# Miniprotein binders against Heme oxygenase 1, chloroplastic (HO1), part 4

Target 1, 212 residues: Heme oxygenase 1, chloroplastic (HO1), of Arabidopsis thaliana (Mouse-ear cress) (o48782)
Amino acid sequence: SKGFVEEMRFVAMRLHTKDQAKEGEKETKSIEERPVAKWEPTVEGYLRFLVDSKLVYDTLELIIQDSNFPTYAEFKNTGLERAEKLSTDLEWFKEQGYEIPEPTAPGKTYSQYLKELAEKDPQAFICHFYNIYFAHSAGGRMIGRKVAERILDNKELEFYKWDGELSQLLQNVREKLNKVAEEWTREEKNHCLEETEKSFKYSGEILRLILS

## First folded at step 2 (miniprotein)

Design h12b
Fold by ESMFold2-Fast, scan of step 2:
Structure h12b (fold): chain B 212 residues (1-212), chain A 103 residues (1-103)
Amino acid sequence: as target 1 above (212 residues)
Amino acid sequence: SEELAEELYKIAWELFKLALELRKAGLPEIAEKLRELAKEIEELALKLFKGEVSPEEVAKELEEIAKKLEEIAEELRKGLPEIAEKLRELAKKLRELAEKLRK
């Protein structure tokens, strides 16, 4: 029990343990729980994933960049921002002759939910911020490399590249998360932790677009 | 390297579960130590996947982590023998992965 980020990690860990036990029995595993080696991605599905992801990152980064609210303003210019890099990647797909799809329901629904949380529920908003960036940064490049091997002739997208040392960028954000959480009550911290299940649900819906 | 990185992520995840069990058992200091080792393995897996580190360097780090897991297992041997045995099994898997990285 050092900082609040430790509690966020242990809650995510508990959910993974419970979800794996339940999903193992039901055989309704999410794509995140499948060995990446067994994925059969399509370019069209991957583009839906990238477009919907960009909508979510555009929403998060615009809210944070434009905010004078201290909790959100703390997270400006973290180095984890993804929207510009996704924009570059989508332009590359367009140059290759692909038609860029419009955002689909998973991305639109999550983006709208994040806008509502940003206005009404800062603790829940920060829960989604944490889980979105850290999930992508922790394992995102592995997913990207395997998809590239199968459908992009090993092209490494900008979406899976960071400027500077990723471990240091993540550590800086953990420190800022601990700092802002010091101002929260125990009840506010618990509310943030409880929101983790929804972050898994929404992110999972977008990730499953890779197989669409 | 991608396959080996995936195996490392699985080991890190098992260590996070054991750290949670240790915290519930009233051993928060050992739980934190185990959680930090799990994070180190996740970071090594990502660096290996990205090609940012040599296999030999990863192998050395994995053997250091395996040694630390064996030390924690010995500390827990009398009070929590089942957890101690699981830690020894995970340490053995890390040493096996280190050998695969050296070939």
Scores: ipSAE 0.000, ipTM 0.140, lowest interface PAE 16.0, mean pLDDT 82

Design h1a
Fold by ESMFold2-Fast, scan of step 2:
Structure h1a (fold): chain B 212 residues (1-212), chain A 103 residues (1-103)
Amino acid sequence: as target 1 above (212 residues)
Amino acid sequence: SEELAYALEWIAFLLELLAEELRKAGLPEIAEKLRELAKEIRELAEKLRKGEVSPEEVAKELEEIAKKLEEIAEELRKGLPEIAEKLRELAKLLRELAEALRK
């Protein structure tokens, strides 16, 4: 057994809620309505994705960095931090002559929700922390990297680079999460797992900005 | 999962863009085959969101689609090597997603 991280992975892979299935059906119908031409990625849409992502990472990383709360402090300096990498990428876009947009509703809404959870609901906050970084390292990274290759003349963005081996950085965070979760009750662990669906919903809204 | 369904929708979109490139290159029959595979992937994403298929069943379907993409890539290798390479990359991504689903 791998401790709590295995439970997080299981929930992420096998969401069983009927309410989320109904919401997914609504989103799928909307996607089916879209003409192929309207699904074409644009540099402007990709910039909205990067800016809203940066707002979320800024919020998440500042909360962790400034915290003396033991649960949050455990996750300082993981090597997974994305805000500075995104700052570098946005400066590159400015150098290429692009205007950087202001954050939009998906990023603003998620950032505000994360601030509220950090104050009131540590288990839920840690659920979002884990899923944000690990989603970026999986589907988000694969999708975002392919889009950048297509629309940015094969530019390799700093957002998809890590200082050190990604596999080791991820393993270190899994070990920290397992350690933190050792102190949680079964109810607190279950509460953390239950937030997974919301984390996928918010992250999905930001990823969809690529198509906006 | 919603994230996996979103990744599949995105791959389907990229296949439709490649199909349009093939149509413009004078290969409308192969373009239609890619559009059909994109539709199959979108249907899998929908069924995954609705909980109508198991992760193992989705993984098997993704491996079948990846194999078909690899076959089309080989057909295009000599005439359109850049498109062939893109199709191989998307096939690899589908196989990686199938592997993730089997965990």
Scores: ipSAE 0.000, ipTM 0.203, lowest interface PAE 11.4, mean pLDDT 77

Design h1b
Fold by ESMFold2-Fast, scan of step 2:
Structure h1b (fold): chain B 212 residues (1-212), chain A 103 residues (1-103)
Amino acid sequence: as target 1 above (212 residues)
Amino acid sequence: SEELALDLEFIAWLLEYLAEELRKAGLPEIAEKLRELAKEIRELAEKLRKGEVSPEEVAKELEEIAKKLEEIAEELRKGLPEIAEKLRELAKELRELAESLRK
């Protein structure tokens, strides 16, 4: 056993086997019935993904950097920060002649939700913090590499580069998360774990922009 | 390695996406097969991170999963050729990863 982060990892792993479209509310709200489509990312869809992702990272990183709340302040300057890297990448796309889109509903909705959680629900906020950064360093990173292979002539985006050894940066954050969670009750830990489903819902909506 | 685990996570994510497309197309049984393969790939990625499997064992498992993807692609060849082609592409990626591990 390795502390609370191990429980967070276990819950995330279990949810990965689920079909997120089987959520009753989401299925009921889906009006569009698409024909079967093959996986063909577009630069425009990828830009929507990057812009909405940047809005989410801007929100997370500003909350943490401005915070005097001990739980959030522990996560300043982790080396995982992505907003500045994304700004550099978006400037590169602009220099290549692409028009940078405005943020769309998935990014705006998630950003607003994170602001609300940061004020009202620290355990839920930390759940989203963990899943956003750790998912990016895992599946998100490889999705980005594959997209670059297919539509960007293997351009290495700053979004997928870290200053230092990524495994060490992640391990440092895991240790800080375990330390912070030592102060939590079992009920607070369970509340954090229960929030994982929502983190998958919001992140999934942003990921789908790649294929839009 | 972490890089290989990330490659596997990406492939698992694509299989989940394709499974949902198959479910919407009225093929829930084949969709479930893809979800089971995605689960096997995620479990393999976790074992890699924990150092619980050798490169040879990983290569063998990847080849078995690639074979199953090719079988599903053949089932879909006439009705959903686009998804069949994507599954064959993913099977090729798994075989390339397995070959890299055998060096």
Scores: ipSAE 0.000, ipTM 0.196, lowest interface PAE 13.3, mean pLDDT 80

Design h1c
Fold by ESMFold2-Fast, scan of step 2:
Structure h1c (fold): chain B 212 residues (1-212), chain A 103 residues (1-103)
Amino acid sequence: as target 1 above (212 residues)
Amino acid sequence: SEELAKELEEIAYLLEWLAFLLRLAGLPEIAEKLRELAKEIRELAEKLRKGEVSPEEVAKELEEIAKKLEEIAEELRKGLPEIAELLRELAKELRELAEKLRK
């Protein structure tokens, strides 16, 4: 078989379908009754997004780097680490004359939740680890690049650059994840998959800061 | 084929995230269309990894998906022009990938 990573992809797809069905059950006319809000990114909103993202990556990466717990230790030095890259980008914004905001509620809430999971719920923590890095390396990167093109004179942020071949870095992590998941019970694997919805919720709240 | 499959997966992830945002913005019908297209792209990427489809067939599927993304972009043009533009850019990327396959 293909291993646990394929199950995570499959569940993510199905959860989107389930969410759509749930929304469809709620008859609503509110959008038809008011103008649709424009997706207008601002530099200030984007900075809030970057700062809150950095808080999440700081938390995630510190937990993994300091851990002697075998499951977490497998994911040290993956090459996907983002906190240092974000530090460089935020320094660039300071040089451009921008004030760097303090972290806001979306980032603080997710960071605290990740700390709780890391201590008490390793399978759930790994679900968030996977979704955070893999979503960023795909959809998050594309959205971020389009925003930068729109409001930063097409500046290429370090946040969207990797040292080495990104596809190989991602493949290495997939292999490590399949390896650690092989030791999990069916119940533990199911618990990890069930956390996918929460990862969408928390990541979505941070992404929405771009529009704030 | 593997690199193309990964690029398709990236586009599918972005479409799923945009669908999520549109659903939160109260546009579930448009969100559903994007989610369905993301699903089609992921299924196509999987078939490519397994070697189940020819390059010509993949190119044709990508052109059809690009057309559907352009239709959705037109529906969003007035209310969400930035998202509409992003969808047009993704459609353009799919068309470029289709061209690569035919070369």
Scores: ipSAE 0.013, ipTM 0.304, lowest interface PAE 7.4, mean pLDDT 78

Design h1d
Fold by ESMFold2-Fast, scan of step 2:
Structure h1d (fold): chain B 212 residues (1-212), chain A 103 residues (1-103)
Amino acid sequence: as target 1 above (212 residues)
Amino acid sequence: SELLAFALEWIAYLLEELAEELRKAGLPEIAEKLRELAKEIRELAEKLRKGEVSPEEVAKELEEIAKKLEEIAEELRKGLPEIAEELRFLAKLLRELAEKLRK
């Protein structure tokens, strides 16, 4: 049967395409150019992006790791966890002499929202969990590599490395999500899909820190 | 109909993104094949939007494009498994849209 993950991918890709077209800019056809080609990233902006991202991943991973709630417990030890790898990367920046900033509003706001959803709205929380990890695994990786090429002398950050085959790790999570969603009503599934727009809003605010 | 045309344009956009990634990976011939398939999908979306072709004709063409994407994915399976999986997923979406059109 068709799993719920396919519906999530369809909605996410539809919203991502629309959001990127509006954000990518230039005159008439933003798709004609890669957004990163127009960016002037700074190391300081990238550090703000990494720090705020780490706060979000710390929040997600702590909630899941400490949960005995069946819906969340299903997603323990996926191999997609990013917080530890970001900690390693931030230590490298310190060794290079950079000052590591404190988390900023985009990261703090999203982290707090995720905590609230985890208590009140499991379907919405799982929507954010899925979109955060899967967006990073695809588009986030591409953006990160381009930024590294421009400002980090091609340093390969741990943030973009996985222990194991990424495609298999992602497939395992899709299967777990399909299994979890089998218990959901149509209304709960629709609620999860509708939350995708907020996921893109919050993630987009953090991504924009690269330019700051 | 409008939503289906939009979905097709969106899939075409994603194929062009993957084509650029393949070009950067040193596979320009395969990248060009994806760009051609993306163009075919955009043309189908436009004809569908204008009512110039029957839904059945569009469905048949989408199924043929899906088959070509699956063939490219198989070719890339070992060297670029993530791109192969994305192509398989897009092929699956095209087949689902074709089924919707036959409804």
Scores: ipSAE 0.000, ipTM 0.153, lowest interface PAE 14.2, mean pLDDT 77

Design h21a
Fold by ESMFold2-Fast, scan of step 2:
Order: structure tokens, then sequence, then C-alpha cells
Structure h21a (fold): chain B 212 residues (1-212), chain A 103 residues (1-103)
């Protein structure tokens, strides 16, 4: 049967369609939804994206790994963790002669917001956890592939690789989310779903760094 | 296998464009299905390029994806006939590639 994860998926899809309509022109697609061929990424912009992404993943994964709070502890060692993979990729860029930038405002802002939510708003925090990992696993791989074609001579970054079958890792997390959410009230579930819009806003700001 | 991998990536790119058209038309559920199938094809192309999977296994996966595209095309037949036809054409290409992989 359908669990809370299906509601999260539905809200995410609906907001994505609604955001496109709000662009003022229905024929104008968001950067994420535009044909990748129209993107003109730079290595410097991509590094800003990777560094800010790593700050967010470092924050998220440290909070979960160090937590004794049952809701967060359920999500330890999911196999979806990205911080170590990103660390490996950034070391590779250093070896290639690139200067690794300092984190920028999109990453710093989202990281700080996640820290605040983790202390005071578990349902909202879990919403961001879900959308961060599942968005990366859904569209992130395709974006990474196209960026590699454009500026990295088809180099496969560790950021887009998982140890084990990705579909199984995602399914395990969906099952844990459904079980955790069974204990939530309707109001807590609704609060979690309402945070999806902020998750899209923050993640979108980081994604746009690829074009910077 | 590099040539086959490139052909698969071309098909995946066309599926992505159709997924965007469907989302724009107010069918995000079907759009997501096409997006997921496109992603699966990109993954198969990469495994072929690396030699990580047998040609027979790839052929079976391509036939399964083609079947799903045909089912989606049938759902869209009356409302979006042009997209339905393009999906059938892509399914045919996938079946042709599966046959080449078996030979």
Amino acid sequence: as target 1 above (212 residues)
Amino acid sequence: SEELAKELEKIAEELLKLAEELRKAGLPEIALKLFELAWEIYELAEKLRKGEVSPEEVAKELEEIAKKLEEIAEELRKGLPEIAEKLRELAKKLRELAEKLRK
C-alpha cells in the first residue's frame, strides 16, 4: 500500500509543475528542466556547485550520524551519503591544478537553515533530508553526465556513484520514511510536505551555481 | 559497443524532451515515468561502455523499456497522438538495438 513517501513524491511533482507556470511564460523552462545543450557550464561554476553541495551534505550527514534522536537515528548509514564522495572529487580537482573555492552564500544559507531545523523542527528536517537525497538520485545523475560531457572529458565523479544498487538503497530509505511517518499526526505530515517548497528553493540556488 | 552506447544516449535525450513536453501539458505523473526510463537507458549505455553487463542482459532490459514506452503511448493515443507516435518510434529503435546486441 501507499505510504507517506507517495505524498512527498506527489507534492514535489506538483510544485515543480507549478514553479514552471510561475516563470511568467509557459514555454520558458527552469534551468533544471531545459535541454542541457543550452547550458554553458564552467569548471569554476561547477566547483562552486560541488563545494556548496558538500557543505550541505556535511551538515546533514553529521547531524544524522551524531544523533541519538530516534527519528534521525533511523537514517544512519543509508548508503546515500555524499560528503565523502564529494571530498574525493574535490581532491581530484586539486590534483588537476584547480583552486577549490570557499563555500558561497547558497551553501552557507542552506547549511545554517538545516542546523536550525534539526534542533527545533524534526518533520521539516526530514522533508529536506528526503528531497536532497532523492532529487540528487533522480535528476542529479543526468545533470552530472551532461556536465562531464561538456567540461570534464566524460570524467565520472564519485558524487554520482553509489556502493550497491541505487534502486535498493532508495527503496530501503522509502521504507524507513514510511515507518517513521506512521507515528506522525496529519498536521505533522502536512508541515513536512509544506517544507518541500523551501527545499526546492535552496537546492535550486545551489544548482544554479553550475552556470556561475 | 561505443556506437550502441551513443545511440542509447540519443534515445534517452529524446525521451527527456518528451518528458518535458508532458510535464508542460499538465501530465507530471507520465512525465516522471519517461524521465525514469530515460535515466535507466543512460545507465545501460554507461554499463555497455564499461563492459560491466552482458549484451543479452542489456537486450532484455531494452525490451522491457520498449514495452513500457508502448504502454505509455497507448495511454496518450487519443489526447496527445504526436507524442504517442514518437514514443512508439523510440520503442521500435530500442527493440532494434536489442536485436543487434543478440547477434
Scores: ipSAE 0.000, ipTM 0.168, lowest interface PAE 13.2, mean pLDDT 81

Design h21b
Fold by ESMFold2-Fast, scan of step 2:
Structure h21b (fold): chain B 212 residues (1-212), chain A 103 residues (1-103)
Amino acid sequence: as target 1 above (212 residues)
Amino acid sequence: SEELAKELEKIAEELEKLALELFKAGLPEIAEKLYELAWEIFELALKLRKGEVSPEEVAKELEEIAKKLEEIAEELRKGLPEIAEKLRELAKKLRELAEKLRK
């Protein structure tokens, strides 16, 4: 309620409510809305999901790591970084005899968009940064782990492991985000909040690759 | 017992659907909490089929889960009233099943 992160959650709730009211009976159930237990994932589809996810994390983490811009530099070494973990997992799939696919359109499109935002729209970029890491650490992690349990004989992927207490790592990032956002104008905060819808769209397209 | 297990699995499936809606709405922490509750109900259904749990123990666990669903519903009341109402309906079904188990 006092911090910007709480506003991000509130806006997400309102956007969902608005969409439900607008769509009404016309709402089409997406694959993401179908219970995971009913999904029929394949290892190949899951690999596409992991590869495209890695491209997005590579992009985010390189932008932040290389930045001297104060807003981005605040988020270096959060402990939430996923690119190296995904690299390790993809090496394991190679050892199992799978061919690692090239990145596909969802990952490439999102990566390009993030690069553009990083240069021109810091508030929007930070919106995507927050939602990507926090969605993965909660809902995305649950869905991804459940799928991996079903098709990988309960293999524990590095993608779902953190070096440290996850709740503390997430709390540290929330505090940094609240601090950074305190210096933003109301218009800049509103712009960041408005970008939330696009973050869900892009992340959803990548998640859908599990069923590709 | 087998019919009860099926009813619990249906409720768990509905909760899983609502958890995915919450995740899509940008509430991953609440979505994860709801998904965990759905999974607990699924586990209870499995234990019932195996005969590994007493009716009284199941009734007590269903009442605890119903209480947690009501708490989540209250938190979502203003922003996501449709989901909040569905959670309250599912909580009522769990309480009704708990009462039947005690009879």
Scores: ipSAE 0.011, ipTM 0.248, lowest interface PAE 9.1, mean pLDDT 79

Design h2a
Fold by ESMFold2-Fast, scan of step 2:
Structure h2a (fold): chain B 212 residues (1-212), chain A 103 residues (1-103)
Amino acid sequence: as target 1 above (212 residues)
Amino acid sequence: SEELAKELEKIAEELEKLAEELRKAGLPEIAYALRWLAFLIRLLAEELRKGEVSPEEVAKELEEIAKLLEEIAEELRKGLPEIAEKLRELAKKLRELAEKLRK
């Protein structure tokens, strides 16, 4: 009962083990640690984060919903869709008297990159799709809770709520990913895994807007 | 609190290291969660230095983080048992620091 997700876990771990053994013998470098230090969110920074996040989710969800390409069509109506929930939250901020900012460079850059991947590189696109939704379901929720405690008087945004059991929705997506990946070559699967670093880079840039 | 802040930063460093291992193991969602928890621990260390947050509030936050690390460890128990054990050890250290803050 092992699919691509399980294979991804163990193949990537094996590759890391080989890489670590080689690096351990060849090179040691000092790295500087920069502490997070003064994490002080602002409502304005959080709005930039939500707006840029919505641009990314709009891009992902429009590509998926409009697609007749079988690989993308599998991921229609997953229940993980965030754009409508974010629209509701942004309307709430307007009702509180805040002006909604225009999208900024992190969101615009990632959205454009996702559009390019969707056309040219389906395996990489699916890597970003998976990482964006699954990261939000875990780390994103923790961030949302802390922001709510510090600047929103414990208001829980729609962005962190799902219609149905989140664990089941996530499992359904894993099963769909396993299904579409069964047709991929070993090299296509490895390419998908290699895109993970870029997904962390782009998502991290958007996340840092909370502090802006 | 100087000593406690330093111990928290050491735990955050270990979580960041485990996050990188999880990213390479193909679990980016859990890696992201660990990076966020490390970020939060570093924030708590800074708040202890400034004296802006009560020790009791910091202790409660550390216990909440420890509980989340224990939940993640349970999910990883079968597939990545060594990482799961390291997460449990870090959770134990956070609970010990919470106890020191209450004394």
Scores: ipSAE 0.000, ipTM 0.299, lowest interface PAE 11.4, mean pLDDT 77

Design h2b
Fold by ESMFold2-Fast, scan of step 2:
Structure h2b (fold): chain B 212 residues (1-212), chain A 103 residues (1-103)
Amino acid sequence: as target 1 above (212 residues)
Amino acid sequence: SEELAKELEKIAEELEKLAEELRKAGLPLIAFALRWLAYLIRELAEKLRKGEVSPEEVAKELEFIAKLLEEIAEELRKGLPEIAEKLRELAKKLRELAEKLRK
């Protein structure tokens, strides 16, 4: 019952920065106010989403895989890794004759920010690691998978498949996060929690590329 | 079929109400996710009325939506337990409908 992951989950639900909440609500209302019946996703918009997502996962996973820093090394080979799955999917799109776009601003900005945090701010970096993999199980996976089913003749993308039970893989990572955080001071834990809102902002911007 | 379509529309209405409560609580991305799940359910109800989907396809769709609602409920468990419980109840109802369709 005790553990830092429960605090991360609670803060994700209880974020109360007035300006960020207002801006996020404004963007979400703008999207939701758009009549869903008029929304027609395109393969091009979806490819932007996949390419920017892959840039973020490439960055995150390479930092972890190459690290000798104990905090990061703990998260090698979690089974949650997405970059190779996305690479396979993008090769399939090429085989179908699609032009793969270059990464766009949401992916580039987030990737650069993650690199900076990994070097200078491990607690903030781990906050993004947690939210990238765990938040993907909520809105991103649902929306992305359903859009792909509609525009790709029911093609099942590798991006939405895991080797093993997703719930078990997520639980294993939660246990590792709790273990790592036991060594952190209260100030370091609070700093990690403070970063949650930025993780939601960056991930949300990439998800919205589906509508671009 | 019309009875099932009406039940699905009621579930979508409840998800839309919960989405508004989440938006008020400062969780606009999760609120958006619930809005999209409600949209998918409403679209499924319409296809069901037109006879455009098989019972197996409907059952699979309901199970998928239920799983996502359960995942969202788990994320909300500690901070918004009443909303989490309502989402779990809706997921259970979707799973029960899926089971009936597979008979």
Scores: ipSAE 0.013, ipTM 0.296, lowest interface PAE 8.0, mean pLDDT 78

Design h2c
Fold by ESMFold2-Fast, scan of step 2:
Structure h2c (fold): chain B 212 residues (1-212), chain A 103 residues (1-103)
Amino acid sequence: as target 1 above (212 residues)
Amino acid sequence: SEELAKELEKIAEELEKLAEELRKAGLPEIAEKLRLLAFAIRWLAYLLREGEVSPEFVAKLLEEIAKELEEIAEELRKGLPEIAEKLRELAKKLRELAEKLRK
């Protein structure tokens, strides 16, 4: 079965290949011994990551919850909502005696961009919405386990728990996206696909806060 | 490195193909798990290329993904032995890439 989600996968692969061609062309022959950087997460960096993530999820989920626009309304109550889970986790950190930081530039920038897309560019907005949840459910979970191992004594945060079977919740969202995209023009689908690289860029900036 | 990132992309592509085969075989839940793992691998390849995370960080996550693939392979061992074997092969490749990243 072929659907728009399969096109998203295909374009993401091709965009990545194009980026690598550009990097190869820019490669210098001056080789310098790269210092081996050890990855050592800190609680402070992790809190910056969680706070900025919560700002993004607050933005996405409030836009969807309050929308009467059919495309956005289709994604209400997916079971993937993360903002409330993050609120619980941040309260736990506060109870442990940690100071919760204010949102930083990566989260603020992405949140503002998502608000603009929601008003002007629904296809792009939905692309970011989809990719954010899928990235978190896969790569985010792996990173969460790694961080818990290193600095949280293997505590699993609510941010990495779902009410229900995660694979089913994600499959339901994928089916909703395929259904919604059936009514999009080829041009609208292509525009959505073009946003994939930006979603990886913005998500990557927030993810890097763990190591800050 | 660029070479390791390309190898990760190829592994992700193979996992996506196996996920589609599992979906057609009537195992959509396992298919979804493989698709999520493929997405994670592509994301790690992106982060590795951007130099945003240490190679050791990526290596550890690849080992976790390999372990999950081995668990899925064991679950499929009796009913779908050929797919199980391909998953074990991909897990082995991920572990090898993790080791190369640590050098």
Scores: ipSAE 0.000, ipTM 0.220, lowest interface PAE 12.8, mean pLDDT 79

Design h34a
Fold by ESMFold2-Fast, scan of step 2:
Structure h34a (fold): chain B 212 residues (1-212), chain A 103 residues (1-103)
Amino acid sequence: as target 1 above (212 residues)
Amino acid sequence: SEELAKELEKIAEELEKLAEELRKAGLPEIAEKLRELAKEIRELAEKLRKGEVSPEEVALELFEIAWKLYEIAEELRKGLPEIAEKLEELAEKLLELAEKLRK
């Protein structure tokens, strides 16, 4: 299949490959199932990561759920939604006695940017939609396991679980994305692809909260 | 071209080894998917040696195969995480080769 999603994935992976070519510093241009750079995660840092991530997912998923715009409406009830799963996990942390922090600048900034794009720039918004969900389904699981091994006594968070076959859920979304993008001009497709670097920038800032 | 063809053949060999491991583990349908992808990679290596395909076409084909390997890796993640990791490593190598072909 030569659909637009393949172009999106190619751009994301190119950014990952170029980043790996530099010195020896490991940057999160693309989240992969690979050995993580030396981390000393804390529960507080991880909670900031989860809270800011939830703000982003809340924003993304509410925009899609409330939309009657055909491009966005196609992506209702994909099975990839993370906000409710994160809500369950944060309740578990409260039951363990942890205080849930307020959202920080990385999450607030990205959430606000997504709201602006949803109103003014659908192609850019869809770029972020794709990269947020698909990067999480791959590299997010690796990060979840590393944190659980070190600081959560091997607790498996709901954030890293899906109802049904993940591969099939992802494939269904790819096909819908390909069909939606068939109506786009070459210029609109290129605009969507150009937004990938900014998606990695914002997601990377949130990911780095684990180390905070 | 010959160097790239050899690298592709090496990747195909590793996929065939993983396919056999999956077949022995009781997952013959997934094993067959890997064998099909390995065959496609070997065909690309042959076309590169013969100069029968453009670099852009090869890059797109390698990208498609890498995408399918990531999907299979995700499917195997819970039960066979070591094999999933090896598949992801092979997908990354294919993407690196595709990038070199495009630029």
Scores: ipSAE 0.000, ipTM 0.156, lowest interface PAE 11.3, mean pLDDT 78

